# VHH binders against MYG1 protein YER156C, part 9

Target 1, 338 residues: MYG1 protein YER156C, of Saccharomyces cerevisiae (p40093)
Amino acid sequence: MNSVKRVKLNSKMSKQICTHSGSFHADESLAVYMLRLLPEFKDAKLVRSRNPKDWEASDILVDVGAQYDGVKFFDHHQRGFFETFNEKYKTKLSSAGLIFKHYGRDIIKTILNNKVSSSDLDLLYDKVYKQFVEALDANDNGISKYTIPKDSNLEPNFRDNAISIPGIISGMNPNWNEDTSDESFDRCFARASEFIGGVFVTLVRGYGQSWLPAKALVAQAIDERMDVDKSGKIIVLPQFCPWKEHLYELEREKNIEKQIEFVLFTDSSGAWRVSTVPINSTSFQFRRGLPEPLRGLRDEELSTKSGVPGCIFIHAAGFIGGAKSKEAVYELAKMSLA

## First folded at step 4 (VHH)

Design a2 (framework vhh_7zox_3)
Fold by ESMFold2-Fast, scan of step 4:
Structure a2 (fold): chain B 338 residues (1-338), chain A 122 residues (1-122)
Amino acid sequence: as target 1 above (338 residues)
Amino acid sequence: DVQLVESGGGLVQPGGSLRLSCVASGFTFSDYYMGWVRQAPGKGLEWVSDISSGGRTYYADSVKGRFAISRDNAKNTLYLQMNRLKPEDTAVYYCAKGDYVWGSYRYTFDPAGQGTQVTVSS
């Protein structure tokens, strides 16, 4: 048994990670950082090299070696490579996506100190890829966020390259008139990898410690909906939380898809808000809007025209409104159902 | 368990040459970055050179073109060939097992041996 010998040997030795030398990008900068969060790679040596001798000496290769086997080689530059995160995605994986696909659950679990259930881990795994890693994969593979029709003359209103994560990482390479030695590139890579890794860890912790606990609050609000209004279309959150994605998932789990139309909660000032429910997680369209005659009105004018005392506003687009009391925002939601 | 034994230091005149050796034991030498760091009298540690497991070399600007680092994995031995030595090269030279500390601008090297004294003077 060679496999037994390798496992036994690896438990006693620091591993070695290899990625390519020279100019670096966001994908392998993140991939190397993600690997080093894992217990088996936390003490790993990083070698940045295009020399096959260094590849042979390494335990894992990222964004170099022109191979993908899901064990040692994690490169996406070879011909015939079309791997996606799963069957629901069309975006071809970069080295970041490859490492996240294989190690993502363990990476998230490590960031959260193993304080996450298996089902919640699956939710976080999907969310982190969709919200962060997919965009890095797309950027590395030259995939645009929007498909622009060939007959259109659409121009961007502004440029954002310098404030995007890939743009920031590209800017961290040595400039043409600076020290362009391998040593300089390696130092710059370490800074870039730490930067993108810090962004990634902050995002994952936010999702695991703040976004995920909101699910329980939304589930309780759904369970209590008939006590709020006999239609079952209005829910009340005990406090503001990120409710939208949890609502869609819980509706599917409970077989009540598209039934909740309004969400009531307190804002940061202690006043109440009534929010519409978008038709899906990325849409600016909503299932049912607040009343058209009341849109754009504020304070005394809104309170008089609605007949509801204590109103503050209804947005011109009709997607959200506010009032001084729970009773007032409930009345605004209720009249929208008429 | 890590042991590093440096040798080859001595007194040499400016413009002269010395070859330092470091014999390593207690770990799998061929798997690690290895390097040389030095400490001049009354100064802190200064990184001199390192070499990857695959033979890729790096040098401090102060020694580039004068020093050559090499390794013999079969003998668990690291070398530093020092040419055109200057009085400013006077220091205790330490062999170090490389350790890449994440969040560092550079690989960190922790010396485990007693070092070898290099004195450049007339």
Scores: ipSAE 0.000, ipTM 0.097, lowest interface PAE 22.2, mean pLDDT 84

Design a3 (framework vhh_7zox_3)
Fold by ESMFold2-Fast, scan of step 4:
Structure a3 (fold): chain B 338 residues (1-338), chain A 122 residues (1-122)
Amino acid sequence: as target 1 above (338 residues)
Amino acid sequence: DVQLVESGGGLVQPGGSLRLSCVASGFTFSSYYMGWVRQAPGKGLEWVSDISSGGSTYYADSVKGRFAISRDNAKNTLYLQMNRLKPEDTAVYYCAKGDYVWTGSTYSFQHAGQGTQVTVSS
């Protein structure tokens, strides 16, 4: 056979991402990481520059350029910018929020190796924004978590800035007495982007692989509730799972809001738990507590006083209890309904 | 924008009564859990009471049997009837929309008004 000589064609030019140079923050650190998860930006060159010529050469600009067009420019620093995630949200978007708004579904699909349905993808898209990205948007835009009254005496019980993601990212910039060259800032940015990206990916995987599958278990438990107790107020899960958010939404969808009062499940030891249902997702108040005379009691004392054999405990606050059998935790829930 | 305006506080002798009111605007009042939280001098926020959209009520053990929470959905108004007041009830009382966050011995809230001062003293 004849030897074949071929001139290698130049590879198609890789995509280029641009963000600003110098001191960096959590929003663009995450935005760049999220873009690079996508197949079209996987091998993209990152340029950190405030030079308009570098902006012209780039395919996408994040947190620089003073424009937002949803195609090439993703900056929130221009006057009159009030973009939100959607009509349900009031938090002004940062560059992370802008990238997540446009690419979030594809980002989530990529993290989950395309193992997610369209309807579940919409659920994860909202959940990831609400639980993670919105807080970064708010921090970058100077929006406080709480509206504090003008004459309040509110004081924090502890400091959390050193363990907050924005605080950690800010701390990853070069210090004043270190190498402050563009190359040094770029190396620090790469480390910061990898750090926040790792946190983000871990959270998304947790939601897609663990939180989301709990929805089906809760839906089945609700459907079977009348077989558990004629009141329909007690549901049984085959194992502990993150049930609370799914319960509230499923109750709303089924027009049975506030009706489920107790959730029964097994722990890893095979013992049973009875949990109360909080009145809402942010409250430690419950629709119905476990009986007040039994709170704080354990083992034989609890079994004797309740009349229920095989009890293990009822928490002092009355929000959860445990027993050796399903029958026992059912009786604890049932007597709470009396 | 969410707005909550509290009123009805004042100075009262131990054993006396006060009724607090909170006028809400900027959201569908009838659809949310509403509550009262308080802050005593030199202390953090303490949850007092919550009421559901349907009227189910919940109380801190320290006020149970003495306080009664209620709502008038037609007037977008939340109430707290405080009876048999004790010196330890002295605090600024804040109306809260159902976006509470609990931290240790205190509750945090996302929307609150200016508060209303309740002083139980001679």
Scores: ipSAE 0.000, ipTM 0.088, lowest interface PAE 24.7, mean pLDDT 83

Design a4 (framework vhh_7zox_3)
Fold by ESMFold2-Fast, scan of step 4:
Structure a4 (fold): chain B 338 residues (1-338), chain A 121 residues (1-121)
Amino acid sequence: as target 1 above (338 residues)
Amino acid sequence: DVQLVESGGGLVQPGGSLRLSCVASGFTFSDYYMGWVRQAPGKGLEWVSDISTGGSTGYADSVKGRFAISRDNAKNTLYLQMNRLKPEDTAVYYCAKGYDFWSGYSPFDYAGQGTQVTVSS
């Protein structure tokens, strides 16, 4: 509301961000928020304008100007624009995707207070795009979640626009019978940008502070595998953590794909578990099962038949088991390798 | 001690229905993601359906529109309503306690003994 404060604040700023005026969407709302996380744009003035004079005065333009040069102009509305995140993706970038492609590593570093290595930063950069930014790019470009066969009569059973981030952001615009001045749209935009930005920052912190630290535990477990068993097929984690995505990536990095067959870890009760390794991240098929004669057995019956004291269970399908001690779950894994 | 006990399986004609139940004990049921996985004779495990702590659901493409997962936190019970059953649905069905909610992969840290579903004329 206070234009005098904007003028005085701008007297201390060297940077200006521009995006289009009027109705706004999730993509440029997030893009502006992401830029303002960066030290160089932290104090930047935001101008919402379709006037070329305002574009000339700006340091960076988002979702306006009909150009993409990777330096000043970040718009995807011009003919012949086919940019994707990288060669693995088919989803055409929105302005949010363009900003994330160019600044994403620095944005993530800033959110995590520079407490991330270069290699871990590359993992987070790919993960954040795949899990969050790609969906916003797709929504902005009208790309469907599913590829439905031409002979299919498949239709959604319900409408979900009220519970989606793009739908919520669209609903934050001024209504037709409210104040539709530029100042009103700018105020609504600021609220929308903070909302989607808060969601984004929470997600990135979760990946950087919880998901990513599991990588170090898995890497150490892999490095220590020969001390666990001569085969190198069994690893031990000191506690449960999200190990699967990290295991597949670390196996690929170390050229030991498909070699780890069992993971040992403690559950929340302090008992030990032995888990099989799925053949890939989306499969419920596993590389090697627990011993067939022991499947479905529990407690004393399992301990007696296996010859291993302190057993708790082996699932009937043979994909997981449990025991009171690390030694017990190791013996169950070891028997599976014979 | 964590325990999952499945029931409700049996022999049913093609096009028929079955309701599977799983009674959980030894943990705070409402705090955990729950799901159903199945294993057909001579095949590997196949994810069927899952349900979050808040009640959001997921389904395998092979069962969408035919199966419905639900939970009753007051009774520590997970359900799978199976409609318009096909011979291809013949499998042992396992109730599973999930622990990995963020990786986009749903292997379960503990599962029950299973209940046999046979769809045959």
Scores: ipSAE 0.000, ipTM 0.232, lowest interface PAE 18.8, mean pLDDT 83

Design a5 (framework vhh_7zox_3)
Fold by ESMFold2-Fast, scan of step 4:
Structure a5 (fold): chain B 338 residues (1-338), chain A 122 residues (1-122)
Amino acid sequence: as target 1 above (338 residues)
Amino acid sequence: DVQLVESGGGLVQPGGSLRLSCVASGFTFSDYAMGWVRQAPGKGLEWVSDISSGGRTYYADSVKGRFAISRDNAKNTLYLQMNRLKPEDTAVYYCAKGEYVWEGSTYPFDYAGQGTQVTVSS
């Protein structure tokens, strides 16, 4: 009875996803995984085929069919395709970027068990694209991170292809002298899709469950800044968290841009750190450095020269320092303001 | 405090069947891939089977068609149905908790239980 009732209630064809057969790449491996996270595609049959009859039978086509309509066809190989994630981006989308553009918010909501607000979802949607999906789009489309000027001589210092996600996925294809049957390629694709999908889900959960909650900690630290130091230029975090991106946004929201110069927090050992604030999110320069005479010094030498007991180090560039106590890192920050 | 408790092992004749169980506690069972690994006397660890959080199953070639892995998320229990047992299946079988995000992963596993002995002998 239960089986008959379920069959009647679910009397719709299961969804079918199609992607191309043979050699696979990171973009469609991720795209298929992302689709299968969604409730409507979780039980979808995957067909890997270049046969038009299989395309007609499918509900969604990824990286095959030479069309993009935002409904059924999600391919980027056709001439005249110039789609980007939005007006802020110049990187041409791959099939992964196309699926993420259309389903990304629902994918993120599913990964986070619907425990995310609409405004936070928009932040995660942009962050996940910028930090992860854009690089996969660029790799698939042969786009370099840098535009090399004509007649310049620039050589990479090292090779990293074997440890990149696209390189790892490409290496998961059957080798030419192994079993190259359709069944073998399909098994390898399934493993590759699970691998890149696992990396993707880990990243999204990290952003939603760890990066995003840090915003509230930074907001409270800013609100309490006058209790830390009368200047309002030093904030204390109750624990280590990813504070930088949140600080710039919160300063703008609170109309205190460029005012906070030092952040105090504990490291994994329980010792304290004093960090400078970079002048912006993409800069390696800081608003105010730690004192020049103390830079590069460590332990007893640093404690003696600074007059602050319990110092551990101040980096040679002056952007970060450490000490055994909160009081010590506070004194290092405070003397930097003089 | 993660705990994995295996049961169901024993002595069985060649061609016989056994069903192993593993009761998990101390973590959200449904979020993790789970697996079975075994160690025969004088040999290293051999991966047997795993099951993803989404229910996808994978098997070692030596057990394909004979063993079936399953899970009951409501009971926090992992199962291994072993059919057509061979003397070569004699081993201590360990339940293992997999990585949170590695569906279909055969390794690494964060935790393993105490094991349950399976002996296939006349």
Scores: ipSAE 0.000, ipTM 0.087, lowest interface PAE 23.6, mean pLDDT 83

Design a6 (framework vhh_7zox_3)
Fold by ESMFold2-Fast, scan of step 4:
Parts: structure tokens; sequence; C-alpha cells
Structure a6 (fold): chain B 338 residues (1-338), chain A 122 residues (1-122)
């Protein structure tokens, strides 16, 4: 009964991903998650195995197989492997770095629902590697964040292993007194992969949807700087946004490096801020501070001593201040230039 | 002042045996998960075996049935008995705490020793 002949017009082959069995780490946990974000691997079966027969049956191998061909095998444990992300980086790639190097642009496009230009995609690709993936690659390869002087007896003041991503992932393996079957390791791996994947996706969305759009706001503020002050050293943003990295890059593009000294913007309360510009992205030193005699002062005392009505504060270090109006924070920046 | 000192390596013929020892100091040895990892010339680190504070053992498939891990908490010493050695067992063997190195994965531990060389050749 009810027999209708169906002809298959197209055949969909389910893809298979393979990674090693047993104890797992941050690199392949992320690599597998990243692959599964892609349309071609969205419904892929995951096999965790060191058996060559399972490798033959798989479409892609991550962190297993002792080979790297950029097509099927993505392992970094073989002799003579010294791949880096590109010539700007010296950190040897882990399986996460290998997958991100090959698929990273497509992964980012997928996370952002294809709402990104090719040029902006290149910026995000580099930023995501620099800020997140490189540290995982370094951890995997035993590379230290700092080069310590020879014969140093430096000891850390505290341990942070349990709050680092690699440490958290390691802690998600089955404990010695729990079920240590292959099935248990596979369940633990799935939870670990989802955890690190969630962190990764949140970071990429933040960069693509919030950090990247700030570039246009900073570019416009730079273009309008002469209308703010004749010096061209003060820019105004319509609201707080992540401006620092964009400012340094836009100054380079426009051949005005180190010229912008103050940034004015509104906070969430509608009050205005005047921020100094750090000498570089990692420095706590600034190009020009707010006036020394006004540092640490607040409200009426600050307004009286500065001669500027509506002041709220100037931080004791002189790197930021606030006032009730744009005119007030402009005057605080302006007097700093004298 | 944590220290792990390996010994017992050397040159042996295929089919031979070696017993590695690791003497620990500067931490509460009896409370730590202990293990052995190895690095063959031109290869990455490979997990060999581990043993819990309670004596539960694990082994890599490549050494299961040939190697036996044990510990003496009174002497703060970890052992690896290696039997029926093969040329592919040639490596530097490291004693480590909280070892997460397996064939095809990275190395992580709180503490590791300087290693002892094992060479299996005719």
Amino acid sequence: as target 1 above (338 residues)
Amino acid sequence: DVQLVESGGGLVQPGGSLRLSCVASGFTFSSYYMGWVRQAPGKGLEWVSDISSGGKTGYADSVKGRFAISRDNAKNTLYLQMNRLKPEDTAVYYCATETYVWSGSEYTSDYAGQGTQVTVSS
C-alpha cells in the first residue's frame, strides 16, 4: 500500500570529522566546533579515534594522523612542522590555528550571517587570530607570553590555571574516579567543544557587530576635527565606542600619526567625557594629560578652579575627565593644549 | 623548589627491558596524578602512562601490555617498567604531574623533569 516511486535527483553525503580519542585539549575542541559552524560540516558526524580505518572513512582529520596537507589532514605533531599564521607571526600553529588559517574567513562570515565586506573580513581575520587563537596555539606549543632574562628565578605571585581557557577545558575531562569509557570522554569533549565555541562566537560577534562599526564613527570624527578645534588635536564621537585601535590605524592611513590628543564622547548617562590618547594600544602613558592642578578634583571645586561650569571630575592620574556638557569637556581639553 | 629527577634510561636491544625511576621533591607527591610522556627524535610529545593518587592506571595503546607504571609514596618515587622494547620506543622519557599528553595532542603539566634517554637498537 501507498507505494510511490521516488527518484533521487541529488545525493547528499554526510561528512565525517575525526579527531583523537581520550583526553582532549582546547585546540581540537575549538577546531571541531569551528568546522561545524560551516555549511559543509554543519551536520558532520564526529568520530574520536586513533584507528587508521576511522581516518580513511573521514573527510577531515584534526589533531590526529601526523600529517598536514591543507585538505584532509590538519595535524601539527609531525617532524618538520613549523607553520605560522603568516609572516608577521612566529607562533607555531596548533590544530585550532590550522583550521582557523584555512577556514577562518568563512567561519567569521558564517557567524556574522555574511554581513561583512571582504576588506573588513581581512581585519577581523587578523584580529581574531591575534586576540584569541594565537594564545591557544602558543599554549599548545609551550610558548611563553614573555621572554624572561637568563638565570631568572622569577616565581608567579598566584596561579591562574583554573581560570584560563586551556585550564578550564583540561578540567572538563573525566576525573580519575568517574566513568572513563570512550563514551564518557566523547560526552565530555562535546561539552568542552560547546563551551570554548561559545566563547569564540561571542568574541567574533563582538568584534564584527560592535568593534568594527566603531571604525566609521572614528573616521568621521577625524574628518571633522578642524571644526572642533583649530589644532586638529581634539575629536568628538557621538557616543562611547571602542575607538583606540581604529584611531591608531586611521592616523597611519591619513598620515597624521600621534596628532590626536583628546577624544570627547557621551557616556550612557548623557554626561560628557574627555579622554586622553595613550601613546600606544598597550600603554598606560598618554600623549598629553589633563591639567595637573585640576587632577583629583570634583564637582563645584573643579568647576571653580578650572573656571569651567558643570564639571564633574578629573581622574587623579589625569587620563580622563567628565562634565555635564560638550562645551565643558571641550574647554578642559583646550586648556590642556596651552 | 619542586624537583623531578628521572633515571634508568640507556641502550637496549629490541625485546629487552628497562625500568625508569623518577624521584620527586618539593610537593606532596602522594596527592598528585603522576605520569610518563616521551618524545622521539623529530616528533612531538606522546603520552605513555599515568597513575592516580589512588593507584588507578592508564596506558597508551602502543605500550599497553608491555609497560607497567607504579608508585612508592613512602619514597616519593614513580616507576615505569618497560618490557619487550621496540625500536619505535626510542625517545626521551619525562616524568610529569597532571599529564595531558597523548599521541596527537599537546603537553600540559604543573611540573616535569629533565628527561632520560631510552635507545632501542641492535
Scores: ipSAE 0.000, ipTM 0.098, lowest interface PAE 23.0, mean pLDDT 83

Design a7 (framework vhh_7zox_3)
Fold by ESMFold2-Fast, scan of step 4:
Structure a7 (fold): chain B 338 residues (1-338), chain A 120 residues (1-120)
Amino acid sequence: as target 1 above (338 residues)
Amino acid sequence: DVQLVESGGGLVQPGGSLRLSCVASGFTFSDYYMGWVRQAPGKGLEWVSDIRSGGSTGYADSVKGRFAISRDNAKNTLYLQMNRLKPEDTAVYYCAKDYTWSGYEYKDYAGQGTQVTVSS
């Protein structure tokens, strides 16, 4: 029992982080938050300054200094800067992407309390960049998600900037007619950094604690596929889980790309679903549809026409169906293969 | 300067409940992550729970469903409601400033702590 003494963590390091003063953006707000998750920067003093004397006194500079050396300077505003996350990516890095590139594995390990293998860490490192950090990098560098030909008159039906993360962060700056002192900007920056950091940490935890464990379920389902159907084209999951990305990756690892066409699983009510497999993760097209004559049918009509008792529905587009039993959804998948 | 004062610990029987409080001063409480860590006799520090400035929470698997963290920014006070206490919850509980969900080594510092003993 230690009833009288304050407890300090003696392994903390006194460091200084510097970023630019004034108006702030999503990239350095996240970058500073990510650094502060690390043991070496947890006790770091944050200085928001464009003064070279403050840069000289700092251990790490984010989004200021017009240099990138991967050690002290992490800025992307200099001429001739074209760094990407790796050879798979074309998006130019912002300061968030630069910090994530160098510290991302340690950041993820910290968030997950070191409960991640090296190979799973590599998978999460790529996934977090692809799903979250890349879009922030693109936004900060003025890169659009779509390449629109100049001879096209494509117009947005609505504006969504105010509800995007970069738009929300920009809106957290002091307005021109409010307190625009350095102290006010620093308070607003702290709140913005906390906000985007909270979004980031929630995403990383979801991937590490929920998305990642689904890989083992999908791997087992693939290994058992020949016991489900002689074609090997139907897999059964013991429960619903995020299977799509894992399926594509496991097919590549096992040299069975594009072979699995149907996934059977239970929904939240305990009824069974038969899902088609999309051509890829962004496609609204599927490898093989459910039978055309059965699409749009429900309940007794579907059960009678299919010859399968206990059917609930087949969607009009043929991408998903449901039934009361595993046997029923298996028969719907099987007849789709004939 | 930065002060964290924990209270609410005590002796309780298995299955009982306790509510811990931490009064903070010397910093802008609403701007910081806050958390609870514990140290059982002869063991190291273990993260229990955290709460962000925006109110989102995290919990260790060992306490999930039994403990609830909350904050009152107007009173600069952090709380931990502990239900269905077990003998293995016996520890000194520390309030921590600037704490992320798994990073007890990343906290600014802890207060003096409050002893929780779960025993028949």
Scores: ipSAE 0.000, ipTM 0.096, lowest interface PAE 22.2, mean pLDDT 84

Design a8 (framework vhh_7zox_3)
Fold by ESMFold2-Fast, scan of step 4:
Structure a8 (fold): chain B 338 residues (1-338), chain A 120 residues (1-120)
Amino acid sequence: as target 1 above (338 residues)
Amino acid sequence: DVQLVESGGGLVQPGGSLRLSCVASGFTFSSYAMGWVRQAPGKGLEWVSDISSGGSTYYADSVKGRFAISRDNAKNTLYLQMNRLKPEDTAVYYCAKDYVWGSYTYFQHAGQGTQVTVSS
């Protein structure tokens, strides 16, 4: 029987992280969490303060101090700050983006237990920023995801503030009529930081352990495409995997951009799917659709009208279909090629 | 020296209730926020609930609506009322003077803990 054991952290030197006191946001909540994943900051003390003496005593300052030097100060609130992730991005960095820009590769390596190559690490570094951190940077800097003309009468169909990550984090602050002591804000900040950090780690692990290995499967499917169909426009995956982003990149590398039009794979039930290839990674429009007269049809009606036995469905939008066999989805893809 | 002594744990069936107590000494109890954290077998520390010096309460989503934290400053005692207990609530429960922070939890002046086992 003992007191709660002190958890031995991987850092032997006690470091101090400082961020601002009071109301908190998603950017510094994530930034502090990301730092504490690193060996040098695992056991770091967190001080939430706007006092310059606390800043002087700290090893790293996040979202406070009105400076950015890439070593100790990581704040984006000063005038004349226009830093972006790199030349490919226009979004101004928040404190989360600043920490990720400088420590992101080491953070990813730590999450993946150093089981990642240098080239794959560069790929994950860009992917994590593009898919997650950039949106937090944009939200914190008041940047809209769409450029809507000011004379437009476009209105949103619904409100989503309460279910967005920044909205959830903002909602974790103490309410005006609750305990608004520094202790209360600090505890709320700790919960918010653990919440957004958990989401971040889950996403990074998914990319490193599941999304990234799909690249090899897609590369092999592309190499074997002429064995599937003489057009070279149909590829077969041995199982479902996240193929879309890898396909676009591999097409660019192999100088076959826009050539692959259909992807065949099995779903979790063992039935087969035929998927169209979107024009780009964010589009619901596709390079070539499944036949318009067959869209929205199911089972026996689809099988009869297509002449292909064992059909299950073709979505009304024509972007995906299913059948009981590989031969059936191949015929649906083939007839789509004209 | 700061001392925290937890009690009130035990074996209980699913749907049952337990009330945990934590007796504090060695500091001005009424001036500090207090909390409960737990550690399930083979897992890390999980924050459960906090209460401020002023009496404001906060709960983890997993226990919200089922657990109630309270304090008696005259007796230097922190309580956790646990209702509608689930097998997933099985853990050693620790009283904490400070709060849980970071991926690895640390807290100053944590107690010895009290075992809660929810099992049929």
Scores: ipSAE 0.000, ipTM 0.112, lowest interface PAE 19.2, mean pLDDT 84

Design a9 (framework vhh_7zox_3)
Fold by ESMFold2-Fast, scan of step 4:
Structure a9 (fold): chain B 338 residues (1-338), chain A 124 residues (1-124)
Amino acid sequence: as target 1 above (338 residues)
Amino acid sequence: DVQLVESGGGLVQPGGSLRLSCVASGFTFSDYYMGWVRQAPGKGLEWVSDISSGGSTGYADSVKGRFAISRDNAKNTLYLQMNRLKPEDTAVYYCAKGSDYVWTGSEYKPFDYAGQGTQVTVSS
């Protein structure tokens, strides 16, 4: 058996989505867009209203109604709401995060035309939340990226509010001296929802079509590691690809956490690189550095001192180096293991 | 030699339950993505459910909420708990092994081996 087909059930009935009227923000603009990607909600009527009669008539409410039940109501403004994406995250969810938590896997499957395995879907589900949706949740809930020490005088050198996604969406509302009718707000909301939705879809496609396929290359490189070096600590990629996140995941899956210390790959010029592996995804420390006596050296000086012909460089921090051949970068990695 | 041996199929009334089992040998079971695929009379292969080496699961929309896939890596065994069975679930069910660590973003992870299958018939 070479491949299998999935069966999809399409919704036969349109639904009604409700969100609040008036001024809008990034979270519900994205939440409504995400829902409408799903077969069940693709033809859904959108009502923007704070009237309980409209809430009663709706199948799903986002960012309005002061309730969260995971079925009909998806609001985060009520007292006692502390919902997070999962136990690994501390960021309180906005309406975007709530919709993504419940429908995110199906949303991603729809964007990728159902061309993704369940294990890869779980990777994309976490990655999309971590890279995009969490920041929208944090912004909407007033959560800062950094905890500022009480005795610090840390202030930003410039403002970037107008070039952030939440800032752009906020700027798409009607100004106070323009047409501020419900119809005007609804037109502006539709434009904002399409804008943030387009950004979101582009990001998800990039992850599914470019980032995710690198996993197979890294998995094969790990499987072939003993043929590269008897230590099993050096892997070779057939081309550059986004390997770091996949390496950590695959090491855990294969029960070899922290064992791979060097990754060899080609750059765009056809020259080879030897990269160290950071101790984890958030660290600037690496499991094993390139040799200290060789750091900061280049070209002929590096080749002479290392005894390895064809060297190009070793960064002063020792985290990456380059050479003209695969054999040369292998020797640089190999001597680092001594 | 890769071997997948299914069991647990049979005749059941609508609304009934069955538990399918698949005993794997000839490969390191815990390292592989596994799944269930079915073929109804006169139709092609249909993906039913899958489970990663780490336990992440997926289900066809036709079986969501009714079927549950699980694995026991210590026993090299894959399971499919089938609840609230419908006549439409009548098919030969195959245990399937994922290809060696290969995924693509353009297509589902292919299965490179399937067992002999077990017949499930839902009829009154």
Scores: ipSAE 0.000, ipTM 0.101, lowest interface PAE 22.9, mean pLDDT 83

